# Ledger of designs, part 29: VHH binders against Probable 3',5'-cyclic phosphodiesterase pde-3 (pde-3)

Target 1, 352 residues: Probable 3',5'-cyclic phosphodiesterase pde-3 (pde-3), of Caenorhabditis elegans (q8i0p7r281to632)
Amino acid sequence: RYDTRELDTDPDLAETAVWSFPIFQMSRKHPQTILSRLTYNIFQQAELFRIFKVSPIKFFNFFHALEKGYWEIPYHNRIHAADVLHGCYYLSAHPVRSTFLTPKTPDSVLTPPHPHHQHSSIMSQLSTLELMALFTAAAMHDYDHPGRTNAFLVQVEDKKAILYNDRSVLENHHAAESWKLLNKPENHFIENLDPAEMKRFRYLVLEYILATDLKQHFEIIMTFTERLTEIDVQVETDRLLIGKLLIKMADINSPTKPYGLHRQWTDRICEEFYEQGDDERRRGLPITPYMDRGDAQVAKLQDSFIAHVVSPLATAMNECGLLPILPGLDTSELIINMEHNHRKWKEQIELE
Short names: E, the ipSAE of ESMFold2; O, the ipSAE of OpenDDE; V2, 0.75 times the mean of E and O plus 0.25 times the DockQ between their complexes.

## First folded at step 16 (VHH; framework vhh_rezetamig_d1)

Design v5 (from z3 with Y112S; at its last look DockQ between E and O 0.94; V2 from the best seeds 0.86)
Fold by ESMFold2, look of step 16:
Structure v5 (fold): chain B 352 residues (1-352), chain A 123 residues (1-123)
Amino acid sequence: as target 1 above (352 residues)
Amino acid sequence: QLQLQESGPGLVKPSETLSLTCTVSGGSIRSIDFYWGWIRQPPGKGLEWIGDIYYSGQTYYNPSLENRVTISVDTSKNQFSLKLSSVTAADTAVYYCAREWIDTEGWPHFDSRGQGTLVTVSS
């Protein structure tokens, strides 16, 4: 199915480090394999095949099976998984201006003093095992998503809600089912990890996937903000916290993208919401706000989402220097795009 | 395979509303990946994008026309429609319906197009 030689030289994948990566165009070229192709490219860029002795056969078996397990629904599909993976790669791969990412250890007496201001990528501060866990978790994070919210699943007493006792229902489901898929011998691309690495990898993957539950959103931001002056990249729990910020930002990235990408993600999530509203109507339940296709409130939804969810995370990351800043810009492209898109939505509300 | 066919009156009086319907066959209008758009070409002039619609009902319009244009979709009939109000002679054109995809900046690109229908605005 895959020719690694072809993938290694694919010019379309050369742009994975660009925030405006044309994910929908690439998905149209590779509608059944976008996630597998992107994951391969990113694993190669981070040298994960070499470092962890990853079998390409088992790698593709797993990521293709994972990709097929995403539903053909408007938003929570394989393209979204690939988009979040791309976001994790982009945010980790570029130099950032945060001073706490560089080691603060004093220079030895035998070497001259270093400059106090350095720029490092988040990728350079994380271990290679942590990187593999982050990228794998990004690909897994919405596996087998049915296009319904946690609140809906709880309300209708879905089997998943019963199993997980109403707590992080979808996120637990994604983690459990994708891990079971990985454990199949033909899919087990992590087979060469030693027992300690395997335990650590599983722990990290679970932590990253569970962090995507928006019920944890402000707790994670607050934890980071409270620790900001004490962050030490030599401490594993601080690196984990940084990784959680990356996957969270990637998971809700759409308002920080150029308008053409943001528009498409918005139309897709709205239709998926309307499908839930239709289901609620069929069941005789009250229709959840913003999910009534007969009363579209798209601009208000996006204004609220940006103001109360996306902006708090993005600005917290930007103010401490964790967002890449392209040459020639005085702030992150993510902030510029988010403010532009937010302004458009607010103007739309005033015109309605 | 996928086919789009415009239908509607070929003659419209000034100040009235131009109404066209596009019937989609060989594929579903309920498309996650594509939008449904209207384009026109006045005699001797270039193509002008009018607007598009996602199958959810969400619309996007050319700012120069947005005060006069309404695009709608009927997924049960596999059709989408254009209404252009307060027409003048300047609205005389060949009107096309199309399937489109949107680039990262928001520009439409047309995957396939109908054969077109001439609409003349006169007396």
Scores: ipSAE 0.761, ipTM 0.912, lowest interface PAE 1.2, mean pLDDT 91
Fold by OpenDDE, look of step 16:
Structure v5 (fold): chain B 352 residues (1-352), chain A 123 residues (1-123)
Amino acid sequence: as target 1 above (352 residues)
Amino acid sequence: QLQLQESGPGLVKPSETLSLTCTVSGGSIRSIDFYWGWIRQPPGKGLEWIGDIYYSGQTYYNPSLENRVTISVDTSKNQFSLKLSSVTAADTAVYYCAREWIDTEGWPHFDSRGQGTLVTVSS
């Protein structure tokens, strides 16, 4: 089913350390297996197979079943899940300049900051279990997504909305259904975890998936900002918070990507929105803003999204040194791309 | 196998609008992975990208032609079209419709295209 030798020599997978990962190129080559292939690579790089004695058979069974459960819809498909997974890997694996990631040596108070601020990665500060949970959650976070918003599901009294009491309907659904999938004997790649580890793993996966609900977006940012001076990576709750920021940033990363990637993601999400608008229209419901195919306002949508959703999170993370800065750059590539893309949309608005 | 075929008048008068249609067969325009583009090659010159369209209707144009170009898509007919207004002799070219993929930098790449149709601008 899978040739690990082929996976280990895949030229696309060799670029996982690059923010401009060619996700769509890989998808075109591997339209049915992009998520499982990328997950394999990331698990290998993090040595998760060895550390947790993960059965390759069960691993591939699960993640292939998982990616098959993603719908063939424009945006919330297996490519998006793979992109979020890649984002989590990139953001965690690269060295960052965060002050709270630097071990406070007692002597650091008196000694002028040695110019060699040893930049550490977030990955180095998280446990291997936390990493496995983060990557797994990233892969799962939109499982069986119907291409409709929570608001839509609530409005039409969807069975899922009823089941989850109109609260984080999709996120709860994704988490519950993907976990059921994981619990199948043939998919249970976490079988070698001890009971305590398994409980913790589940807890973390659920927290990360639920953190992707945009309703919690500002609350999470505020919590982080308020705790910034007290953040201690030795504390589990603080590591969890950092993990939440990573998956959230990864989930909304499109504006922080190079223009070619951002363009494609934008077109895909707009099409999915238009499909919802079409459903709303058919049902005699008011069409949600920016979801009317006949009144496309893509530039305004992106301007608003970047200004009010992406920028606040990216800025907060950047200010605390959680965004990677490549050698030779003064600013994170994420910020550079975001500003560039945002400027383009603003220019477009002026022309309209 | 995916096939693209250009259709439209081969002769257009100056100041008029050039109109071409591309008919796609062997595949759907409702593709998530690809864009549908127009390119042209004037006599003795290289290929020039005109613009492209996503099946949702989002368009991207060459800045040099942006004010004169309109690309549209009809998913029900599996077709997309080009309109180029205020044509001059400089617009004489072989016109191709193509399926495109976009690289990370935003440049179009063509994996399939039509045979091309010569459009001559002449009085």
Scores: ipSAE 0.896, ipTM 0.955, lowest interface PAE 0.5, mean pLDDT 95
ESMFold2 (binder alone), look of step 16: mean pLDDT 87; pTM 0.869

## First folded at step 17 (VHH; framework vhh_rezetamig_d1)

Design b1 (from v2 with Y112V; at its last look DockQ between E and O 0.95; V2 from the best seeds 0.88)
Fold by OpenDDE, look of step 17:
Structure b1 (fold): chain B 352 residues (1-352), chain A 123 residues (1-123)
Amino acid sequence: as target 1 above (352 residues)
Amino acid sequence: QLQLQESGPGLVKPSETLSLTCTVSGGSIRSMDFYWGWIRQPPGKGLEWIGDIYYSGQTYYNPSLENRVTISVDTSKNQFSLKLSSVTAADTAVYYCAREWIDTEGWPHFDVRGQGTLVTVSS
């Protein structure tokens, strides 16, 4: 049983406001409950329990059941889910310099942008329902992950691939199965939502989870970039797009973390890839690039990943002022860390 | 209870390769949470981190020793090993294997370590 008093006074959870959140240390302390504990803290901070009259009992039932459904695999485990949830919280809660987050007062069209751009948080611009959906989606987004890629599942004609017609197989699976879990009466912590809110909540959760499919990565970035000049936080579709960017950034945040965290995530994802490579080998399939344990190319993998996946998203968000910048800094901590980590990998490649 | 034990020759000649093995008992080396490291303490000096390895085989070395150090892991034997080539008298030290956790900044912290083994480099 969870002791909410203990959770409310947990010094580890007090660090949720920092990007360098010690996720692995917390995991070692709470190997079975890291996700539910972190989710509780975040829901409390966002006052979601009060606003939506969330039953603590059903809440903990659901999120504990959810975290138990994550496999004990190197990367796509409950720690990763917790990290993504933390990322979503951090990115939404901190003030950002984005110009489109300032309500366009009719009078502001005539007044030169006062240099003192009032920093607002994305959280302040999203509805509480949208926030609850984002955080819930973050916790759910890799539920029951088998530690294999969509491509692998399609190639071996996995039952999931067949069920979802080879389209976003994992993301559909995560969404469907986690929602089934949520719909159990003992887990139904959203029971006090009205029918319209419930429908909206489900829609948002699904959109966020499906947005984590890397196949949609560039399309989402392009959509955002194309709409940048027209983005209005008063428009629901634009808020949804912003939410998608947050969960996507959170999902691939490893290179934007301090080196110690990045290192550990890198080692974990590589091990998971090697396990797939081993499976491919056993099946007589071609081994997917970077997944051959006998030919480890970690530096090249990370260089490519940072250059072609993480950097484009981070840069797009940064240019739009969606990345938090700590007081006293000129650059987002995410960018600083990403550049540092990327440099290290490049140096390693030169040595090889 | 997790235990680590160093094994290998206590005497190595100059220019030869120092070889040590760490045997892990009471737990699996296939831990997702920890690294497996080597540290040493020369006589009259502080502890020096040599390097570590993840159970997948990814290695991290002290830059000062990187060219001479090779760390390997054998998950089937629940062991990991150290090779230090071209040894000199400066490599005389008590060598420890350790389980490590990495902090947010990337610094190794030693959770459990072996009793240590003295390796003397002498002609």
Scores: ipSAE 0.914, ipTM 0.964, lowest interface PAE 0.5, mean pLDDT 95
Fold by ESMFold2, look of step 17:
Structure b1 (fold): chain B 352 residues (1-352), chain A 123 residues (1-123)
Amino acid sequence: as target 1 above (352 residues)
Amino acid sequence: QLQLQESGPGLVKPSETLSLTCTVSGGSIRSMDFYWGWIRQPPGKGLEWIGDIYYSGQTYYNPSLENRVTISVDTSKNQFSLKLSSVTAADTAVYYCAREWIDTEGWPHFDVRGQGTLVTVSS
């Protein structure tokens, strides 16, 4: 099905490292294969096929099976998985200005940064195994998502909620089911990892997927900010924390995108929420706030989400220099877009 | 093949409401990937985007028209509609319905368009 030479020269995939990557246009061109195509491109750019001797056949078997297992629902589908993967790639691939990604020496604390100092990318500071785990986890992170929240699954005593004892229900489900899929012999693209690499890879993938549970959002941010002056990229647990920030930012990226992408993601998540609200109505349950299609509160939802969830993470990453800054800008375009989109929602609330 | 057809009165009196319906055939209006839009072309002028709607009911309007425009969708009839209130002679145009996709900056692009219907505002 896949022609790797065609994929290697596809001009549509040549700009995967731009924040405004046109994910929806790409998905319309490749509606059943967007995730596997993007994952292939990113694995090639990070040289993961060569380094880990990855079989292209098993690679495509796995990632195609993975994307088929995403549901045809408005938001938590294979396009979202590809979008999060793209975000992880973008955020890791560009030079960033963070001081803790600069080599540490005894004399470096006495010298302020200069404009001509060479900046490292996060990708250059992570091991290739850690990169493969991050990108694989991004692709897996919402596998088999039913378009319902953890709270809903707990309330209706869904089998998944019972299995995982109400704790990170969906995130555990995504991790467990995608891992079972990976372990099938025809899908096992990591077969050439040695036992230590395999153990480390599994640990990292699980940590990245579980970090996407928003119940852990503020604890992860606080852990990072409390450690900021002590972070050392030579320490594996500090690299893991940085990777968690990347996948979390990528997972909730929509308000930091140009308006055209943001409005499409907003319309999709709202419809998925309304589907849950309809389900709640059918069951005789109270309709969850923001999920009643008969009482749309889109601007208030987005204002709250940006102010209380996205902005705390994005500003924490920006203030320590972990977000790429395009030439000619004083701050990350993520911050510029987020402030623009947030201002639009606030104005809509005042108009209503 | 997907087709869109405008219907509605071709003559509207000043200060009244212009009403048009677009019937979608050969496909479903319940599309996750596309929006449903209205465009018009006044005589001797270029195309003007009026607004669009997602199948959930969420609308987006041209700011110059938003106080007079209502776009709605009826998924059970596979139709969407336009109402433009308080019309004047300036609203005389050929009106088109269209399926659109939205680029990264938010601009609409039309991949399927109706034949268009002339609506004249006159006494």
Scores: ipSAE 0.784, ipTM 0.918, lowest interface PAE 1.1, mean pLDDT 91
ESMFold2 (binder alone), look of step 17: mean pLDDT 87; pTM 0.873

Design b2 (from v4 with I32L; at its last look DockQ between E and O 0.93; V2 from the best seeds 0.87)
Fold by OpenDDE, look of step 17:
Structure b2 (fold): chain B 352 residues (1-352), chain A 123 residues (1-123)
Amino acid sequence: as target 1 above (352 residues)
Amino acid sequence: QLQLQESGPGLVKPSETLSLTCTVSGGSIRSLDFYWGWIRQPPGKGLEWIGDIYYSGQTYYNPSLENRVTISVDTSKNQFSLKLSSVTAADTAVYYCAREWIDTEGWPHFDVRGQGTLVTVSS
């Protein structure tokens, strides 16, 4: 049983406001409950329990059941889910310099942008329902992950691949199964939502989870970039797009973390890839690039990943002022860390 | 209880390769949470981190020793090893193997370590 008093006074959870959140240390302390504990803290901070009259009992039932459904695999485990949830919270809660987050007051069209752009948080621009959906989606987004890629599942004609017609197989699976879990009466912590809110909540959760499919990565970035000049936080579709960017950034945030966290996530993802490579080998399939345990190319993998996946998204968000910048800094901590980590991998490649 | 034990020759000639093995007992080296590291303490000096390895085989070395150090892991034997090539008198030290956790900044912290073994480099 969870003791909410203990959770409310947990010093580890007090660090949720920092990007360098010690996720692995927390995991070692709470190996079975890291996700539910972190989710509780975030829901409390966002006052979601009060606003939506969330039953603590059903809440903990659901999120504990959810975290139990994550496999004990190297990367796509409950720690990763917790990290993504933390990322979503951090990115939404901190003030950002984005110009489109300032309500266009009719009078602001005539007044030169006062240099003192009031920094607002994305959280302040999203509805509480959207926030609850984002955080819930973050927790759900890799539920029951088998530690294999969509491509692998399609190649071996996995039952999931067949069920979802080889399209976003994992993301559909995560969304469907986690929602089934949520719909159990004992887990139904959203029971006090009205029918319209419930429908909207589901829609948002699904959109966020499906947005984590890397196949959609560039399309989402392009859509955002194309709409940048027209983005209006008063428009629901634009808020949804912003939410998608947040969960995507959170999902691939490892290179934007301090080196110690990045290192550990790198080692974990590589191990999971090697396990797939081993499976491919056993099946007589070609081994997917970078997944051969006998030919480890970690530095090249990370260089490519940072250059072609993480950097484009981070840069796009940064240019739009969606990345938090700490007081006293000129650059987002995410960018600083990404550049540092990327440099280290490049140096490693030169040594090889 | 997790225990680590160093093994290898206590005497190595100059220019030769120092080889040590760490045997892990009371727990599996296949841990997602920890790294397996080597540290040494020369006489009259502080502890120096040599390097560490993840159970998947990814290695991290001290830049000052990187060109001479090779760390390997054998998960089947629950062991990991150190090779230090081209040794000199400066490599004389008590060598320890350790289980490490990495903080957010990337610094190694030693959770459990062996008793240490003295390796003397002498002609």
Scores: ipSAE 0.917, ipTM 0.966, lowest interface PAE 0.5, mean pLDDT 95
Fold by ESMFold2, look of step 17:
Structure b2 (fold): chain B 352 residues (1-352), chain A 123 residues (1-123)
Amino acid sequence: as target 1 above (352 residues)
Amino acid sequence: QLQLQESGPGLVKPSETLSLTCTVSGGSIRSLDFYWGWIRQPPGKGLEWIGDIYYSGQTYYNPSLENRVTISVDTSKNQFSLKLSSVTAADTAVYYCAREWIDTEGWPHFDVRGQGTLVTVSS
């Protein structure tokens, strides 16, 4: 049982406002509670306990049970869940320069437009219910992940693949199992939502979790890009699309982090991949590319991931002003870090 | 309590390969959170980071040494090792193995260190 006074005064949690939040250092201090502690802090900062009359007891029952259900595997563990949650918070909380998040310029010359438009955050444009759904979905999004890919689960005819008919197998599993966990009376911290709010909250949580399936990656980016001139933050479906961009960017954030964080996430995902490759070998299956412990191709994997997955999303968000640009920088630190890390991987490929 | 112990020859002839092994006891080398590193201290000088390894086998080396250094890990023996080829008198140092955590910028921090072993390069 947490002492909320201790959490409210924890100086380490004051660092949640920086992209380089030291998630691994924090997780070493709180190895079994990093997710619940971070979720509490973020819910407090967004005033979600007050607004939705959230029971702290049921809140901690749920989020502690949730983080215990993450496996002790190298990458898809409770630290990753906390990292994605932090990313959603950071990306939503800071002012951004996007024109569609800024009020229309009035016609009067006596009220000239703000030249930088850095006062508006994505968080200020989302409803508080949408924020609670986004942060809850981030915490849930990889719940009970076994450290195997959808393709592997399909190939070995895992019960999850059979249940979900080979479609978004893991993402459906995360959503279904975390929701069942939430529905237990002792965990049901959303009990004070009215029926319409409850239905809307569930819809949003499911949409955010399912958006993390990389099969949907380019469709979501393309939908956003095609709608860019028509996006209206007063429209709920457009706010949902923006929220999907946030959780997706947070989910694949590692190349946009400072090198020390990126290096550690890379080593963790590679080891998890090698565990799948070992499993494939034991089963007499062909070893999936990049998953052979005896034939490491780390730099090529990261170059491809950055060039074809991370960069398309990050640059789309940056070019329309959805990424924070902190004082003193000419562009988002996410872009700066991504270019730095990508350059290091490309140089390593030339040496191989 | 986690302990690290260096082992290997204390005397190496010039142009040969320095070979050390670090045995980890009181904990597993299969650690998600930590890396396994080698550092050295030449006589009268400060500590020099040589490199480290994650238990998957992924290595990171000091650029000044990377053409001569190989770090490896054997999880079945709970050990990791250092090989430094083509040694000269400049490689005489106390060699330490250590457990590292890596900060956000990529700097290693050593929270558990072996006692160290002097390796002298001399004919």
Scores: ipSAE 0.783, ipTM 0.915, lowest interface PAE 1.1, mean pLDDT 91
ESMFold2 (binder alone), look of step 17: mean pLDDT 87; pTM 0.870

Design b3 (from v4 with I32Q; at its last look DockQ between E and O 0.96; V2 from the best seeds 0.87)
Fold by ESMFold2, look of step 17:
Structure b3 (fold): chain B 352 residues (1-352), chain A 123 residues (1-123)
Amino acid sequence: as target 1 above (352 residues)
Amino acid sequence: QLQLQESGPGLVKPSETLSLTCTVSGGSIRSQDFYWGWIRQPPGKGLEWIGDIYYSGQTYYNPSLENRVTISVDTSKNQFSLKLSSVTAADTAVYYCAREWIDTEGWPHFDVRGQGTLVTVSS
């Protein structure tokens, strides 16, 4: 189905190193294969096929089956999975200015500044097993999402909510179902991992997927900021914490993208919310705030989301130097875009 | 094959409201990937983007027209509409409805356009 030589030379996939990767244009070109194509490219860039002896046949069997299991709903679909995977790759692949990832520069009047600052990427500090787990988890993280919130599933006593005892219902579901899919012999692209690697890979994948539950958002941020002076990239749990920040930032990235991408993600999540509100109305339930298509509050929702969810994470990462900064800029383009998009929403509120 | 067709009065008096409907056939207006837009071309001038709408009802307008324009969608009829209030002779143009895709910076690109309908603003 796939020609690996075509994929290796696809000029559209050369844009994976750009934050503004045109995910929707790429998806229109490859509507049923965007996730598997992007995952292949990223695995190749990180040399994961070579390092782990990954079977291309089993790789494509798994990732194609995975992307087919994403629903045709406006937001939580295979395009979103590919977008989060791209975000994890971008954020890990570029040099960052963080002091715990870069050799400390002595503060001395006798030592002039180095004319070229050397910076490490987060990818260079993670093990290759940890990278494979992060990228695989990003692709899996919303598998079989029905376009309803955890709170809705709990309220209607959905079988998933019962199974997972109301705790991270969707995230547990995504992890369990995607892992079952991976374990089918024809899909098992990790077959060459030894038993210890397999156990660690599974642990990491589960931790990354579960970290995407926004109920854990501020706990993860606070754990990181409280540990900042103690973080040691030679410590496994500190690398895991950094990886969690990457997948979380990638998962909620849209306000940090150029306006055209942010606008499209916003319209898609709002329609998915309205579909839940319609379902609530049909069931005779109270309509969840922001989910009533007859009372759209898009600008207020986005202003609040940026101010209280996205900005705390993005600014925490930026202030400690974990966000890539393009040559010629003093701060990350993620921050620049977020501030621009936030101003547009605030202006819209003033007009309403 | 997807087709878009404008309909509405071809003559509108100054200070009144211009009202047009676009009927979508050969495809559904409920599209996750595309927006539904209005553009116009005054005599001897280039195209001017008026605004667009996502099928959820979310609208985006040209800032120069924002105070006078309303775009709406009726998914049950597979139609979307334009209302432009307080028209003057400057609003005389051929009006087109279009299907749009949006680039990363937010610029619309029209991949299917209606045949256009001339609307003249005159006493």
Scores: ipSAE 0.763, ipTM 0.911, lowest interface PAE 1.2, mean pLDDT 91
Fold by OpenDDE, look of step 17:
Structure b3 (fold): chain B 352 residues (1-352), chain A 123 residues (1-123)
Amino acid sequence: as target 1 above (352 residues)
Amino acid sequence: QLQLQESGPGLVKPSETLSLTCTVSGGSIRSQDFYWGWIRQPPGKGLEWIGDIYYSGQTYYNPSLENRVTISVDTSKNQFSLKLSSVTAADTAVYYCAREWIDTEGWPHFDVRGQGTLVTVSS
């Protein structure tokens, strides 16, 4: 099924270092294996196979089973999972200007931050186990997604909603089911972790997946902002918080992508929303805002989403120097793209 | 194999509306990966992108034609259509429908296209 030699030499996977990763092109080439292939590449780059003695067989068994468990729905599919995984990798691997990522040498407390602070990557500050958990969580975070919102599931008294007491229904489902999948002997690629590492790994994976619930979005941002002056990468809870920001940013990254990618993700999410709207209509329920196929308001939806969800997180991260800035640029590519895309939607609204 | 076929009148009078339909066979318009577009080639000129549509109904138009262009999709018939209003002699061209993929920068690339149909604007 998988030729690691081929994967190691795949020119498409060499582009994982760029934010404009052509995720859809890769999907067209590898419609059934995009997630497992990308995960393999990222694990290799982070030397996770070597460090944790990961069985390639069990690895591919798991991640291929995982990607097969994603539904063929417009947005919350294996492509999205792969995109989020890519986002986590990109955001963690690239050097950032964050001041709290520099080890506080006792002498550095007295020296004004020299403008030439050596740019370090978030990846360099996280443990290898934390990285493995982050990437795994990214791949898992929407596993078996039905293409409906938590609110919808609660409204219709879905079995999942009942099971998880109407709280982060989807995120709990994704985490629980993907973990069950991981625990199958043939999929258990973490078998060489010691018991303590295993427990920690599970804890981190769950925390990251649950952090993708938008209900917690502002709380997480607020927590980060409040702790900004005290953030210490030597502290586990602070590293966890940083990891949560990464996966959250990756999960909602569409507006921060180049227009061509953003456009496609927008169309996909809208279609998925319309499908929910159709379902609501069939059930005699009120149609959720922006989910009425007959009253498409895509520009307004995106304007609102960017202004109230994406921008707050991106801005917070940017101000703290957690967003990568390419050499020769003064501003993060994420911010540049977000502003450009947002402007386009605003222009569209003015025309309507 | 995916095939696209243009249909519609080959002659349109000035100020009237040009109407074309593209019939897709060998595949579904309800593709998540592709857009469905119209392009044209005036005599002696290069290809011009007119616009495209996603199967959900979201449209994207060439700004130069935006005010005159309407693209629609009928997923039940596996068809999408073009309307170009207020036509002039400048709109005389071979019109093609095409399946498009969008690159990272937002440029359309034509994967498969129809044979094209000549539409002449003449009194």
Scores: ipSAE 0.911, ipTM 0.962, lowest interface PAE 0.5, mean pLDDT 95
ESMFold2 (binder alone), look of step 17: mean pLDDT 88; pTM 0.876

